# Designs tried in a protein design chat: VHH binders against FYVE, RhoGEF and PH domain-containing protein tag-77 (tag-77). Part 30

Target 1, 198 residues: FYVE, RhoGEF and PH domain-containing protein tag-77 (tag-77), of Caenorhabditis elegans (x5lx76r375to572)
Amino acid sequence: KLHYAAVEFLKVQNNYVQYLKEMAVLYPEYMERFGKRVGRDLLASHNGHENVVLQIKKIMVQILPIHEMLLKEIDKVCSNWDSRYPNMSKTIGTFADFLKCCQPFLDNKADFLNKLLQLRNEDKEFDEATYMFETEVFKRGKKGAVIQQLDQVHQNFMRYKLLMLRYSEYLIDDCDEKEKAQEAIQKLENVTQAVNQK
Short names: E, the ipSAE of ESMFold2; O, the ipSAE of ESMFold2 at other seeds; V2, 0.75 times the mean of E and O plus 0.25 times the DockQ between their complexes.

## First folded at step 26 (VHH; framework vhh_surovatamig_d1)

Design dd2 (from cc2 with R30S; at its last fold request DockQ between E and O 0.85; V2 from the best seeds 0.76)
Fold by ESMFold2, fold request of step 27:
Structure dd2 (fold): chain B 198 residues (1-198), chain A 123 residues (1-123)
Amino acid sequence: as target 1 above (198 residues)
Amino acid sequence: EVQLVESGGGLVQPGGSLRLSCAASGFTFSDHTMSWVRQAPGKGLEWVATIYTLGSYTEYVDSVKGRFTISRDNAKKSLYLQMNSLRAEDTAVYYCARSTYDEETGDYEFDYRGQGTLVTVSS
């Protein structure tokens, strides 16, 4: 009930932080190792632009610390949980103010997708390395193609809203925590509308 | 190559204690939730406990709650299970496992586990 709804925030946030690390750290590192083995720089500039994997990395490393901080705060709430004094709403509401930090990624998502598809089509060693990363790293976690994972940033907003709605449903009516939950839900709705407008 | 190596199993009398250890290598240990799972003779795998990346949030199967304590040391890339007040029903091979929460099913999945360490609780 309320405790299980609260801990779901921790479990979902932990998964998302792992996703950010996979894209910001593991994927570029894998491409560097594969490239050295085959005598190529797979992350070299392409068509006069910085490699798209490095462009994605630059944005993800800015987002990652913010989400690591949220993970720590959610972990603290869950580790000290007492259903008589529920207190997740303040943590989520405060964090919602910072969620717009992901807007630069979302503004460029279509461009990143196009550049990844083009590079995979034009550079067969890049394509092979990406396929190997997907099969060796993602398959253990039942994840799909790297291209499909670009949607995780947007999907994550929907997850927080859904989690807050479920959590709020189990709160006692007319209490301070339920009021704070509604405030957090409204903040998340506002960010979701801004993000969907692209 | 991910490796998980368990140790610390043995024969112990009911009411006794054991401490299991697991040494991890081949991945960034501090980035992963970790679990203990066990397999009694002739039975399937049973989830025992999970600890989250910061070492603070933990979950246990009801049958061990209050008797077992899961812990981790991220600097040493090590996972532990302190087992107190052991019972015959705790007899099993205990596995250290790297775990992932599946948001759709609500269950943990275990993508790597070690060779196991045998715990026998017998008088």
Scores: ipSAE 0.726, ipTM 0.893, lowest interface PAE 0.9, mean pLDDT 87
Fold by ESMFold2 at other seeds, fold request of step 27:
Structure dd2 (fold): chain B 198 residues (1-198), chain A 123 residues (1-123)
Amino acid sequence: as target 1 above (198 residues)
Amino acid sequence: EVQLVESGGGLVQPGGSLRLSCAASGFTFSDHTMSWVRQAPGKGLEWVATIYTLGSYTEYVDSVKGRFTISRDNAKKSLYLQMNSLRAEDTAVYYCARSTYDEETGDYEFDYRGQGTLVTVSS
């Protein structure tokens, strides 16, 4: 069971990196491509501000390299895994301090949601392009709408904490790895509380 | 636009080896977890092996561990399956698949598959 718990980190992190690429790269590119076909700039400024898709992209581009680095480190742990010498806790604990990089997105999540809903309501070609992205890239029946995916950043913190708790449950008591696991859990809790404040 | 094209299947004797290849196009290959799945005559689809985006972490169904090796070349957008010590039970159509881990079920989902390549293990 300990090996399965450790490998879950890799599988969940890989999914999250894919989410970041979808929102940071694929969605803006799709909107540009669709816009060219219909003779519109679907990412033009809206209500005197930068388009919400580009605002999201700018933040996700800052987050993505950190999470790609974490994915590489988790992959290394899993690829060399030996249950006699479990060693996931240090990797997660080290990166927990960097996960605050999501703070700008979380500070603006409600605003991004409102702006995206407003733009979809007011711009029918934007709405149509987003719908097509959802059906062609997200496979709508498997992944939720773009709007539902905005909560992934916060949900990801809950996933790391849950994964660490499950991993820690399978470690023997009174060992160095379990102490490091509790330390990592505390770091994740501290970051989660900091991002939930305000 | 996503295309996955398998090759390398054929007839082989028990104990023999084959190497399957899959050429991918229409998506960023290096961003996706890739799998081999197979379908024996009259049976459902069986997951065989998965390789993660960096090409290092791999998983296999128990029946092929130690005999099959999945690998990828991200620069060539290619997926491979080296099959050694083949047995009659390995007879199937083998599909290259793009895969996603479903966190709720704990299983892989396969959103694109190729047309398959037939592997027959018989004397």
Scores: ipSAE 0.735, ipTM 0.894, lowest interface PAE 0.9, mean pLDDT 87
ESMFold2, look of step 26: ipSAE 0.698; ipTM 0.877
ESMFold2 (binder alone), look of step 26: mean pLDDT 82; pTM 0.814
ESMFold2 at other seeds, look of step 26: ipSAE 0.723; ipTM 0.885
ESMFold2, fold request of step 27: ipSAE 0.715, 0.717; ipTM 0.888, 0.888
ESMFold2 (binder alone), fold request of step 27: mean pLDDT 83, 82, 83; pTM 0.829, 0.822, 0.825
ESMFold2 at other seeds, fold request of step 27: ipSAE 0.718, 0.643; ipTM 0.886, 0.869

Design dd3 (from cc2 with T33I; at its last fold request DockQ between E and O 0.78; V2 from the best seeds 0.73)
Fold by ESMFold2 at other seeds, fold request of step 27:
Structure dd3 (fold): chain B 198 residues (1-198), chain A 123 residues (1-123)
Amino acid sequence: as target 1 above (198 residues)
Amino acid sequence: EVQLVESGGGLVQPGGSLRLSCAASGFTFRDHIMSWVRQAPGKGLEWVATIYTLGSYTEYVDSVKGRFTISRDNAKKSLYLQMNSLRAEDTAVYYCARSTYDEETGDYEFDYRGQGTLVTVSS
């Protein structure tokens, strides 16, 4: 049970890194390729500002390396796992402070959502390309729409806390790892509250 | 377009070994978890093994643990399955699959799969 709870961190983190790459890399690339096929620049400036897809990309490119680093550290823990010496809590606790790197995205999320919806309503080729991206890359119905992916950044905090709570439940009381788990959970709660209140 | 091409199957005696290969193209291979899945004659698909993106973390179905080794080479965009101590029960078509973990079900989903390579273990 403890090993399964630890491995769940790897599985969930891998999923999240994949979502970040889909938004930061695959979506802009898909829109560029689709645009070339139809003779249009689907990522051209809109309403006097850089296209919303590129705005999202710029922020996600800043977030992604931090989460790739966490993925590597979690992978090391899982690949060398020994249930006699559980050690996931330090990795999560050390990383928790860096999770606020998402704040610029969250500050702009409502604006990104509005701009994305507006562009899809006003530009049929942009809308068609986004729909095709959702069906070909997200496998329609499995990952949901691009708009739903904007929620993943916020929901990510809840996942780490839930995973830590489950992991902590399998730890022996009054051990160093249990104490570190409580510290990590507290850090995650503090960061989540600070992010949500701003 | 995502393409997965398996090779290395064949006829082998019980106790023998085979190494399967899978050449991947049309996606960023190093960013995806990869699996082997097999289908024995007259049976459904069975998950065999999964390897995570860094090539270190692996999982196996119980029936092949200690006999099969999954590996990957991200530079060559290739997935491998070393199969040792083969048994008649390992006879199947083996498929290379691009995989995702479904957090709701706790299972792997396979969004792309090759056409497979046949492994026959017979005296």
Scores: ipSAE 0.723, ipTM 0.891, lowest interface PAE 1.0, mean pLDDT 88
Fold by ESMFold2, look of step 26:
Formats: structure tokens, C-alpha cells, sequence
Structure dd3 (fold): chain B 198 residues (1-198), chain A 123 residues (1-123)
């Protein structure tokens, strides 16, 4: 059903915004609070470089407002939905090029993974704090560990493309909305190809 | 500590109305989708309604559509359920629940719920 396909964008986008807030805001704040309780700065520089949690935060803070704007626009489409006049494609199409904002994260993902693993192995208090964060925030086990969450940024691009393809399949042929859906799919494919090449 | 406290339940005649409230604390309320769920005596938990973070998009189980209205006030960290045209089948303990959409199953998961408030519709 076309309405169900449109609403799936809202549900997926809400989950993704929550992920961005967890990594950009909640994790650094948790590490700061835990550190104060045990008398340590768990976000201090490591091996002569800025702590990896802060490096990830800097990138996620740039991505988050874009996705909060997208969430607002998708919510507006869903809240005013009329299946006689479907209108999701413009919203997705106008935001597609802005989704490349994740590229700095993807360029550094392997480095972030290695630094996280090394810091957890070398700093037992950092490791314990991260474990407690994972337990308290991710205990709804569908989110996984912090390291597994590094893949969410790439997975988000794949989700939007798949969601647009499903949405487009429910549209009648030769309507304005179907044409806009194909344009949005092409934009998402271009972003997906750029992301996969890195 | 996540805490959800329901209120507003009671005894009502068929066709009557009740308004349930839920006070939330211990988390950033505006960032979470919220649901009402209910449990009739001896039955499992039934999803009733969900409201998304901006307070605009809502979903309802078919049996309550047109009779129940979910709403939220993010400034007051509060969730509401206006229940109109109540029927005997609506008799249940109603729970306020913090919710997550599971993309794989297409269902909501409820990671926290309150103690519940009893609604009795006596014919």
C-alpha cells in the first residue's frame, strides 16, 4: 500500500536521527559523566591525537541537523498524507545530495574502528564506561555494540534507495509523482555509488 | 532512571470518556516515540496507539480509530490518551510505553513501560 511505503520513510528516519544523537551527544556525555565519577578524563587525547569519541562527535554534529530537517519534512508529508495526491518524492529528492554529508565519516571509518578497539584494549576504565553505555542505551539489543554502530551511516544510504524503489513500485505509471520518484532514485543511486567508491 | 507514571483511569459507563495522562522522567522525552498499550484481564499486551516525536504523526489499532486520540506535550514531558465512546471491550490496564520501531519486523518494541492505570467500562 502506498501510504505504508511513505510512512516507512518516517520510521526509518526517526531511527537514524536517534542513532546520530546517541553517537554525537549521548555517548560523549556518558563518557564525561562516568569519567567525573571515577576521577578521570576518559575523552583525553590518546597516542598524541584527539580522542576518537570526540572525532566521531565532530562529524556527527555536522550530519545531525541535516537529518533533523529531513525528519521534520518527512513527518509533515506523513501527517498530511492523502493517497490521492502522493508527495514524498520531492522531499527525498531535495535532500538526496545533502546526504553526502556523511562522506567525512566514511573516509575515516576504518581509522575510527581501529582507534576504538585499541583504546578499549589499553584503557580499562574507557572500556568499562563504553560497556556500561552499550548496556544501558543499547539494551534494546537491536542497536548492537558501539563498534557495530559505525556501519549505520553507510546502511542509511542503502535504506533510502530501497525505500524509494518500494514507494515507486506502488505509484501508478505516467504520473508526476512517479517521474519525481525516478529522479530521486537516480540521485540516491549517484550518492550510493560515490559512497561505495570510498 | 527512566520513569513513566500513568494516571486518569477509573470506572466509566459505556459511551463515556476518560483522559489518561503519563508523566515521563529520566530521559529526553522529545526524542522518543511513545505508545499506549493495554492488557485486558488474562490477556496479552495489545498495542493501542503510537505518536512520533514531533507530536503530529500518529497510528492507532483499528478497534480504537475515531474514538481515541493520542497526544503529547514535549515541554511538559507528558503523553495523553483521550478515550471517547468507550466500550466494555476497552476495559484494561493501560500502560504508557517508550517505543522503538523495529524495521525488520515492522512492529514496535517497548523498552520501558509504567505501572499502568486501570480503565473499567461497566455495561
Amino acid sequence: as target 1 above (198 residues)
Amino acid sequence: EVQLVESGGGLVQPGGSLRLSCAASGFTFRDHIMSWVRQAPGKGLEWVATIYTLGSYTEYVDSVKGRFTISRDNAKKSLYLQMNSLRAEDTAVYYCARSTYDEETGDYEFDYRGQGTLVTVSS
Scores: ipSAE 0.719, ipTM 0.887, lowest interface PAE 1.0, mean pLDDT 87
ESMFold2 (binder alone), look of step 26: mean pLDDT 85; pTM 0.847
ESMFold2 at other seeds, look of step 26: ipSAE 0.702; ipTM 0.880
ESMFold2, fold request of step 27: ipSAE 0.691, 0.700, 0.700; ipTM 0.877, 0.881, 0.881
ESMFold2 (binder alone), fold request of step 27: mean pLDDT 85, 85, 85; pTM 0.854, 0.853, 0.853
ESMFold2 at other seeds, fold request of step 27: ipSAE 0.708, 0.704; ipTM 0.884, 0.884

Design dd4 (from cc2 with S56T; at its last look DockQ between E and O 0.83; V2 from the best seeds 0.67)
Fold by ESMFold2, look of step 26:
Structure dd4 (fold): chain B 198 residues (1-198), chain A 123 residues (1-123)
Amino acid sequence: as target 1 above (198 residues)
Amino acid sequence: EVQLVESGGGLVQPGGSLRLSCAASGFTFRDHTMSWVRQAPGKGLEWVATIYTLGTYTEYVDSVKGRFTISRDNAKKSLYLQMNSLRAEDTAVYYCARSTYDEETGDYEFDYRGQGTLVTVSS
């Protein structure tokens, strides 16, 4: 069971890195291609501000390298796994403080949601392009609309806490790895509590 | 358009080896977990192996563990399956599949697959 719990980190992190790339790269690129087909700049400034899709992109391209490095480290732990010397807690604990790098996105999530809804209501080509992106690219796993997927950043923090709790459940009591797991859980709890105030 | 094109199937004797290839296009190959699945005559699909995006962590169905090796070349957008010590039970159409882990069900979903390549293991 301990090995399966460790591998779950790899599966979840792989999904999350995919999400970040979809929002940071694929969505803006899709909007550009669709815009060229219909003769519109769908990413033009709106209400005197940078387009919300580009605002989201800017934050996610800063977060993405951190999560790509975490994915690499989790992959190494899983690929070299030895149940006699479990070692996922150090990796998660080391990166826990960096996971709060998503806080600027969370602070602006309501604003991003409102701007996306406003653009979709006011610009029919933007709305159609977003709908087509959702159905052709982003609807993998039937997770729904782009707006609903803005919650993935928040959900990622909660997932790591849950994964650490499950992993810790399978560790031998009174061992070094269990202590490191509890430390990582505490760090993740602190981040989760800060996020839940938003 | 996502395309996956398998090749390398053929007729081989029991105990022999065969290497399957899959050429991918229409998506960012390096960003996706990839799998081989197979379908024996008259049977349903069986998951065979999965390789994660970095090309290092792999998983196999028990019946092929130790005999098959999944690998990928992200620069060439290619997936491979080295099959050694082949048995009659390995006879199937082998499909290259793009895999997504569904966190809610705990299963892989195969959202795209190719037309397949036939592997026949027969005396």
Scores: ipSAE 0.597, ipTM 0.828, lowest interface PAE 1.6, mean pLDDT 86
Fold by ESMFold2 at other seeds, look of step 26:
Structure dd4 (fold): chain B 198 residues (1-198), chain A 123 residues (1-123)
Amino acid sequence: as target 1 above (198 residues)
Amino acid sequence: EVQLVESGGGLVQPGGSLRLSCAASGFTFRDHTMSWVRQAPGKGLEWVATIYTLGTYTEYVDSVKGRFTISRDNAKKSLYLQMNSLRAEDTAVYYCARSTYDEETGDYEFDYRGQGTLVTVSS
């Protein structure tokens, strides 16, 4: 039903904000703690480059506030929900263009993946610390390795579009909210095309 | 590391009220969705209620909606369940749980829970 489709936005966005915090805060902090325990700076520059974990952190801390604001707006829609006056489409449409904030991550995703794989291959303590982080942080959610989770940023665009399509399915034809839903879907498609074509 | 400690259970008559509390430590409480789950004698775990990080959006299993109220205090790292109009079928061990929504199954997963607090509704 329509309310369940609207609430799915909150559940998915809450998961994504948690992912951003895991990568921006928890992973670097875990690597620092593990490093102190083994007498190493696991976040030191590697082969003359800033450590990839810190590079990812810098981008994620720029993305996170945008998504925290979106979470608050989605929560407000869900908490005040009245099925007689559905109103999720405006919130999603308003934030669609801001979702481009992930572009710096997407531009560098392949590079981040390669650097993570290389560092894990070349630094035994870094590899062990990352494995332990995955075991201790991700095991309850059955999420994959950190490397597999780099796709979450791209998958987030796919999720919003899918959620809007499902939400729109439950709206009455030829109503104002369905028209706004189609506009939001178009905005999401435009953003997706812009990020894919880079 | 992560600890969840429930309290407030006890024996109560049908129609009575009880307030459960949960003290959280070892993680950033305000960043996590929290739930109450319960286990009646001889049964599996049943999800009861969930509250999202801002403390405003809540969900309840149908059997308790209108009778139970979940709340949280992020500053005190505490989760609460106010249970009113209690019935015999509410008898269970109640657990405070840290929860994550699983998009593939459409259900919550509970990655940490406490030892529980027993609620008995009987004459």
Scores: ipSAE 0.630, ipTM 0.846, lowest interface PAE 1.5, mean pLDDT 86
ESMFold2 (binder alone), look of step 26: mean pLDDT 83; pTM 0.834

Design dd5 (from cc2 with S99T; at its last read DockQ between E and O 0.82; V2 from the best seeds 0.77)
Fold by ESMFold2 at other seeds, look of step 26:
Order: sequence, then C-alpha cells, then structure tokens
Structure dd5 (fold): chain B 198 residues (1-198), chain A 123 residues (1-123)
Amino acid sequence: as target 1 above (198 residues)
Amino acid sequence: EVQLVESGGGLVQPGGSLRLSCAASGFTFRDHTMSWVRQAPGKGLEWVATIYTLGSYTEYVDSVKGRFTISRDNAKKSLYLQMNSLRAEDTAVYYCARTTYDEETGDYEFDYRGQGTLVTVSS
C-alpha cells in the first residue's frame, strides 16, 4: 500500500524523464538524420526564426537535468524504502519550487503548437520526417503524435499533486510525515493553480 | 535498429544456478527500463523482473523473489539475470525486454524483446 504509492512516484517520474529525452534529444537527432538522407536541413530557420524543434529542445534541455536529479532522489527513496520510516514527502517538497522550471515551455506552448503545425503544413519533408518519428517512437499508440505530447509538461504537474494525495492517504494520522505531505501538497497546489491559468 | 540478444540458457538440475545475459544495441540503453519475461511451454508470457534506469530499484514476481537477481551494467549496455535455486516451474524461454510503464493500466509493456534463451530445469 504505502510502498506501492511511493514507488508510483518513481514510475511516473521515469516516464516523464523519457518524454523529455524524446523531445530534447531523439526528435532533433531524427530530423537531422532524415534530412541528410533527403539532402535537406529540416531544422533550418523558418520565417526568420530558429526552427521550432530547436526552440523546444532549448527549453527541454534546461528542464531535463532538474528532472533527472528528482528521478535520482526518488530512486534513492524507493531503493532504501522502509515503511516504518516513510520519507517521500521531503523529496517532493524540496523539489516543488524547482518544478516551475517548465514555466517557459508552458508560456510558449500555444506558440510552439502553432509553429509546429505551420511547418508541417508548409514543408512536406519536415512533415514526413515527423510522421516517421511518431510511428517509430510511439509504435504502441499510447504516446500519440508529437503534438499530443506537448501536453505532457502540463499533465506532469497535475500528476505530482495526485501522487502526493494518494501517498498521504496511507500515512498514519498525526505523524510528522503526514504533516510534511500536507505541506508538499500545498506547494504543489500553488504550482498547479499557476499552471492551469496558462 | 534495436537489438536485444540473450544468452546463458541451458539444462540444469533442480536447485542449480544459471546466469542470463542480454546485450543491447541500437538505442541508448541507460535511458530505458529493462525487464526479463519468460514463456513456459504451452503458456503465455509472464513478467519476471524489472530494473529501472539507475540500476538500483528492482521488482520481481513473487515466485522468484529471493532466488533471482536482476542487474544491469549501463556502460556495457548489458542486462543480467542471476537465477539460483532453480525449480522445474522455472523452465521457460527467457526474453530480455525493453520496458515502459503504462500509468493508466499499472502494467508494464514491452516494445522490443530478443529471440530468447531456453532454460530447462529437469532432473
């Protein structure tokens, strides 16, 4: 019960780190390789601005190290877990303010979406390469198209709050860990409210 | 091209030990959760063990806890399964599998697996 709730943090965080690597590393690399095969620079500037794939990459590489560090800390908690001394709340509470690191992406998500759709409409080879990336990376259909994956940053914020609520339900009433859990939940609620306003 | 190549299977007596290896190529091994899955004769695929990307957190099906140890070496792009105290029920083809956690179902999904290595436990 309590251990399963704590481990869910690890499983969800691992998924999110994989998503960030897909967008920050795999997608740009795929577009470069595909472009070389067809004799085009698919990541060239578009309409006088840096290619949207590279703009997304720049933000994701800033977010990724913070989330890799959180993954490492969650992994330590789960790997050394003792249900008599539960201790996930401190890790989540400490990292809560760092979760704002995705704010530049959220501020620009609509613009990134529009630019990506525009480029796919205007550049047939870019569109084909993106489609091939989607089919090779998202073969199971659960992750969906690149455009649908832009929502993962927003969804990830809501996930941490839900995970803390579930974890807190299994904690003994009137203990220090439950008090720390409530503090972490409040921090996450404040972040979630700010995110939902975007 | 993603490739997973299992080795180390064979015929062993009950109570014996085997160490399975899996060599990975064609993807960034350190970024992926990995599992061993098995298929006994005439049966479906059964999850055995999973190890997360940092090599520290592991999970096992109850029937192998205390007997099997999953490990990985990210520098060598290799996954291992140390199998001790083997029983006839452990007889199966063992597959190395690249693993994704499905948050909606709570299950692991396996998007690539190798050809497998046969483990036979027979007196």
Scores: ipSAE 0.755, ipTM 0.900, lowest interface PAE 0.8, mean pLDDT 87
Fold by ESMFold2, last read:
Structure dd5 (fold): chain B 198 residues (1-198), chain A 123 residues (1-123)
Amino acid sequence: as target 1 above (198 residues)
Amino acid sequence: EVQLVESGGGLVQPGGSLRLSCAASGFTFRDHTMSWVRQAPGKGLEWVATIYTLGSYTEYVDSVKGRFTISRDNAKKSLYLQMNSLRAEDTAVYYCARTTYDEETGDYEFDYRGQGTLVTVSS
């Protein structure tokens, strides 16, 4: 029903904020701690360039505050939810244009993937530390290698568009909230097209 | 390194109240969704309540709605369950659990839980 569709926004956004913190904070910190134990700086520059883990961190740190604000606003909507007066569309529509903040990550995703694979192949301690991070942090190694998690940024857009479509399907026809939902869907579509072009 | 330690269980008469506590360590508590789950004698694990990271959004199993209140204090790294109007059916070992939402299944998963605290509701 409509309440469950609205709450799904909170659950998905909470997961995404956790992902951003894992990549921006936990992974670099884990690599630093592991490096201290083995007497190496696992985040040192590689082939004359900043380490790929730190490059990813710099971008994620710019994305994270925007998504923390969105999480807070979605949480407020869900915590005060009244199905007689549905009101998720304004929150999603207001933040839709800010979701472009992921563009620098997406522009570099293929490069990040290649650099991460290369570093894991060439640096045995880096590879072991990454494997241990995946095992200990990513749900004790069940799913989600670091490399596979690079797709989460792009998939976030797909999730929001799908969530809005499902939410809109449960709204009564010809109401103000459904009109706002269609507006938010259009904004998300525009962002998705802009991101997919680059 | 992740540790969850429950306390506050005991023997209570039907209609009584208890407050459970959970002390968390070894992870950034404020960043994680938390739940209470319980296991009645001879039964499987049952989800009871979940609270999201900001301490505002909560969910409850239908059988405890209006009687139980989940809360958290992120500064103290603590999770709580206020249980009122207790019934014999609430008798169980109660566990504090770190929680993730699985978008593919639509279910909560519990990657860490404590050793539990026993609540017995009996005359």
Scores: ipSAE 0.760, ipTM 0.905, lowest interface PAE 0.8, mean pLDDT 88
ESMFold2, look of step 26: ipSAE 0.714; ipTM 0.883
ESMFold2 (binder alone), look of step 26: mean pLDDT 84; pTM 0.845
ESMFold2, fold request of step 27: ipSAE 0.718, 0.716, 0.741; ipTM 0.890, 0.887, 0.899
ESMFold2 (binder alone), fold request of step 27: mean pLDDT 84, 83, 83; pTM 0.838, 0.830, 0.831
ESMFold2 at other seeds, fold request of step 27: ipSAE 0.736, 0.737, 0.741; ipTM 0.897, 0.898, 0.898
ESMFold2, last read: ipSAE 0.735, 0.720; ipTM 0.894, 0.889
ESMFold2 (binder alone), last read: mean pLDDT 84, 84, 84; pTM 0.843, 0.838, 0.840
ESMFold2 at other seeds, last read: ipSAE 0.741, 0.735, 0.741; ipTM 0.898, 0.895, 0.898

Design dd6 (from cc2 with D107E Y108V; at its last look DockQ between E and O 0.77; V2 from the best seeds 0.61)
Fold by ESMFold2 at other seeds, look of step 26:
Structure dd6 (fold): chain B 198 residues (1-198), chain A 123 residues (1-123)
Amino acid sequence: as target 1 above (198 residues)
Amino acid sequence: EVQLVESGGGLVQPGGSLRLSCAASGFTFRDHTMSWVRQAPGKGLEWVATIYTLGSYTEYVDSVKGRFTISRDNAKKSLYLQMNSLRAEDTAVYYCARSTYDEETGEVEFDYRGQGTLVTVSS
């Protein structure tokens, strides 16, 4: 079970990096392509401000390199895995130190949601392009609408805390890795508390 | 439109080798976990191997471990399967598949696959 718990981090981080790229890269690119097809700039400024899709992109592009580095480190731990010498906790604990990178998104999440809803209600081509993006990218319907996906940053923190708790359950008590697991869990709890207060 | 095109199949004697290739288009290949699956005549699909997005962590079904090597080239949007020490039991249509991990169920699903390439291992 311990190896499967460790690999779960890789699977979850792969999904999250894909989410960040979907929102930072694929969605803006899709809106550009759809716009060219219908003769519109769907990412043009709206009400005197930069388009909300581009505002989200700018923040996600800042977050993405940190999570790509975490993916690389998790992949390395899994690729060199030996259950006799488990070693995921340091990697996750180090990741927790950088979680502040999500703060600009969390500070603006409600505003992003409102601006997306407003733009979809006011711009038929924007709305249709977003709907088509949702159906083509989230084809099985499990991820749902782009608006529901704005919570992925928060959901990711909850997932990592849960994964770390499960991983720790399979470790032998009173060993170095168990101690580092508890340190990582505490770091994740501290960040979770801070982001929930936003 | 997602498209996966396999090639490299053929007739090989037992103990021989083949290298399968898969050309991907219509999606950002480097962002997706990829797998090979196969279907022997008259049987269902069998998962063979999976490679994660960075190209280093891999998983194999026990029956091919040590004989098959999955690899990818993200710049060329290509997936490969090097098959060594082939056995008659490896005879199948081999499919390149895009893999999706469902965190809710804990299962891997194959949301796109190609039309396959036939590998026949016979004396």
Scores: ipSAE 0.545, ipTM 0.801, lowest interface PAE 1.8, mean pLDDT 85
Fold by ESMFold2, look of step 26:
Structure dd6 (fold): chain B 198 residues (1-198), chain A 123 residues (1-123)
Amino acid sequence: as target 1 above (198 residues)
Amino acid sequence: EVQLVESGGGLVQPGGSLRLSCAASGFTFRDHTMSWVRQAPGKGLEWVATIYTLGSYTEYVDSVKGRFTISRDNAKKSLYLQMNSLRAEDTAVYYCARSTYDEETGEVEFDYRGQGTLVTVSS
């Protein structure tokens, strides 16, 4: 059971890194490719501001390398796993201090949602291109529309805390790893509360 | 266009070995979890093995543990399956698949797969 809980971190982090790449790379590239086909720049400035897709890309590109580093560390823990010497808590606890890298996205999420909806309403080719991106990228699984994917950043905070609670549940009481797990959970709770404040 | 092309299948006797290869194109191979699945005649798809993006962590169905080894070469955009100590029940069409973990259900989904390569194990 403890090994499965540790591996869940790897599976979840793998998904999140993929999500960041989808929003930072695949979506803008798809919009460029579709735009060339229809003779339009679908990423052009809108209402005097940078296109929302590019604004999202800029933030996701800043977040991505931190999460790629975390993925590497989680993979090392899982690949060298020995249930007699569990050691995920230090990795997660260290990462908790860096979770605030997502705050610029969260501060602007409502604005990104509104701008994306407005652009889809006002620009038929943008709307069609986004629909085709959603269809082509999300063929299987529970990845949703681009709008729903904006929630992934906030949901990712909650996932780490939930995963740590589940992992800690399987640890023997009164051991060093359990104490480190409790420390990581506290750090995650503190960061989550700070992020959820207005 | 995502493409996955398997090769290396053939006829072998029980106890023999075979190495399958899969060439990937049309997506950033290094960013995706990859799996082998197989389909015996008249049966449904069975998951065989999964390898994660960094190439280090792997998972196997119990029936092949210790006999099969999954590996990948991200620079060559290639996935491999080394199959040792083959048994008659390993006879199947083997598919290379791109896989996605669904966090809500806890299940692995295969969003793309190749055309397959036949492995026949018989005396």
Scores: ipSAE 0.575, ipTM 0.823, lowest interface PAE 1.7, mean pLDDT 86
ESMFold2 (binder alone), look of step 26: mean pLDDT 81; pTM 0.808

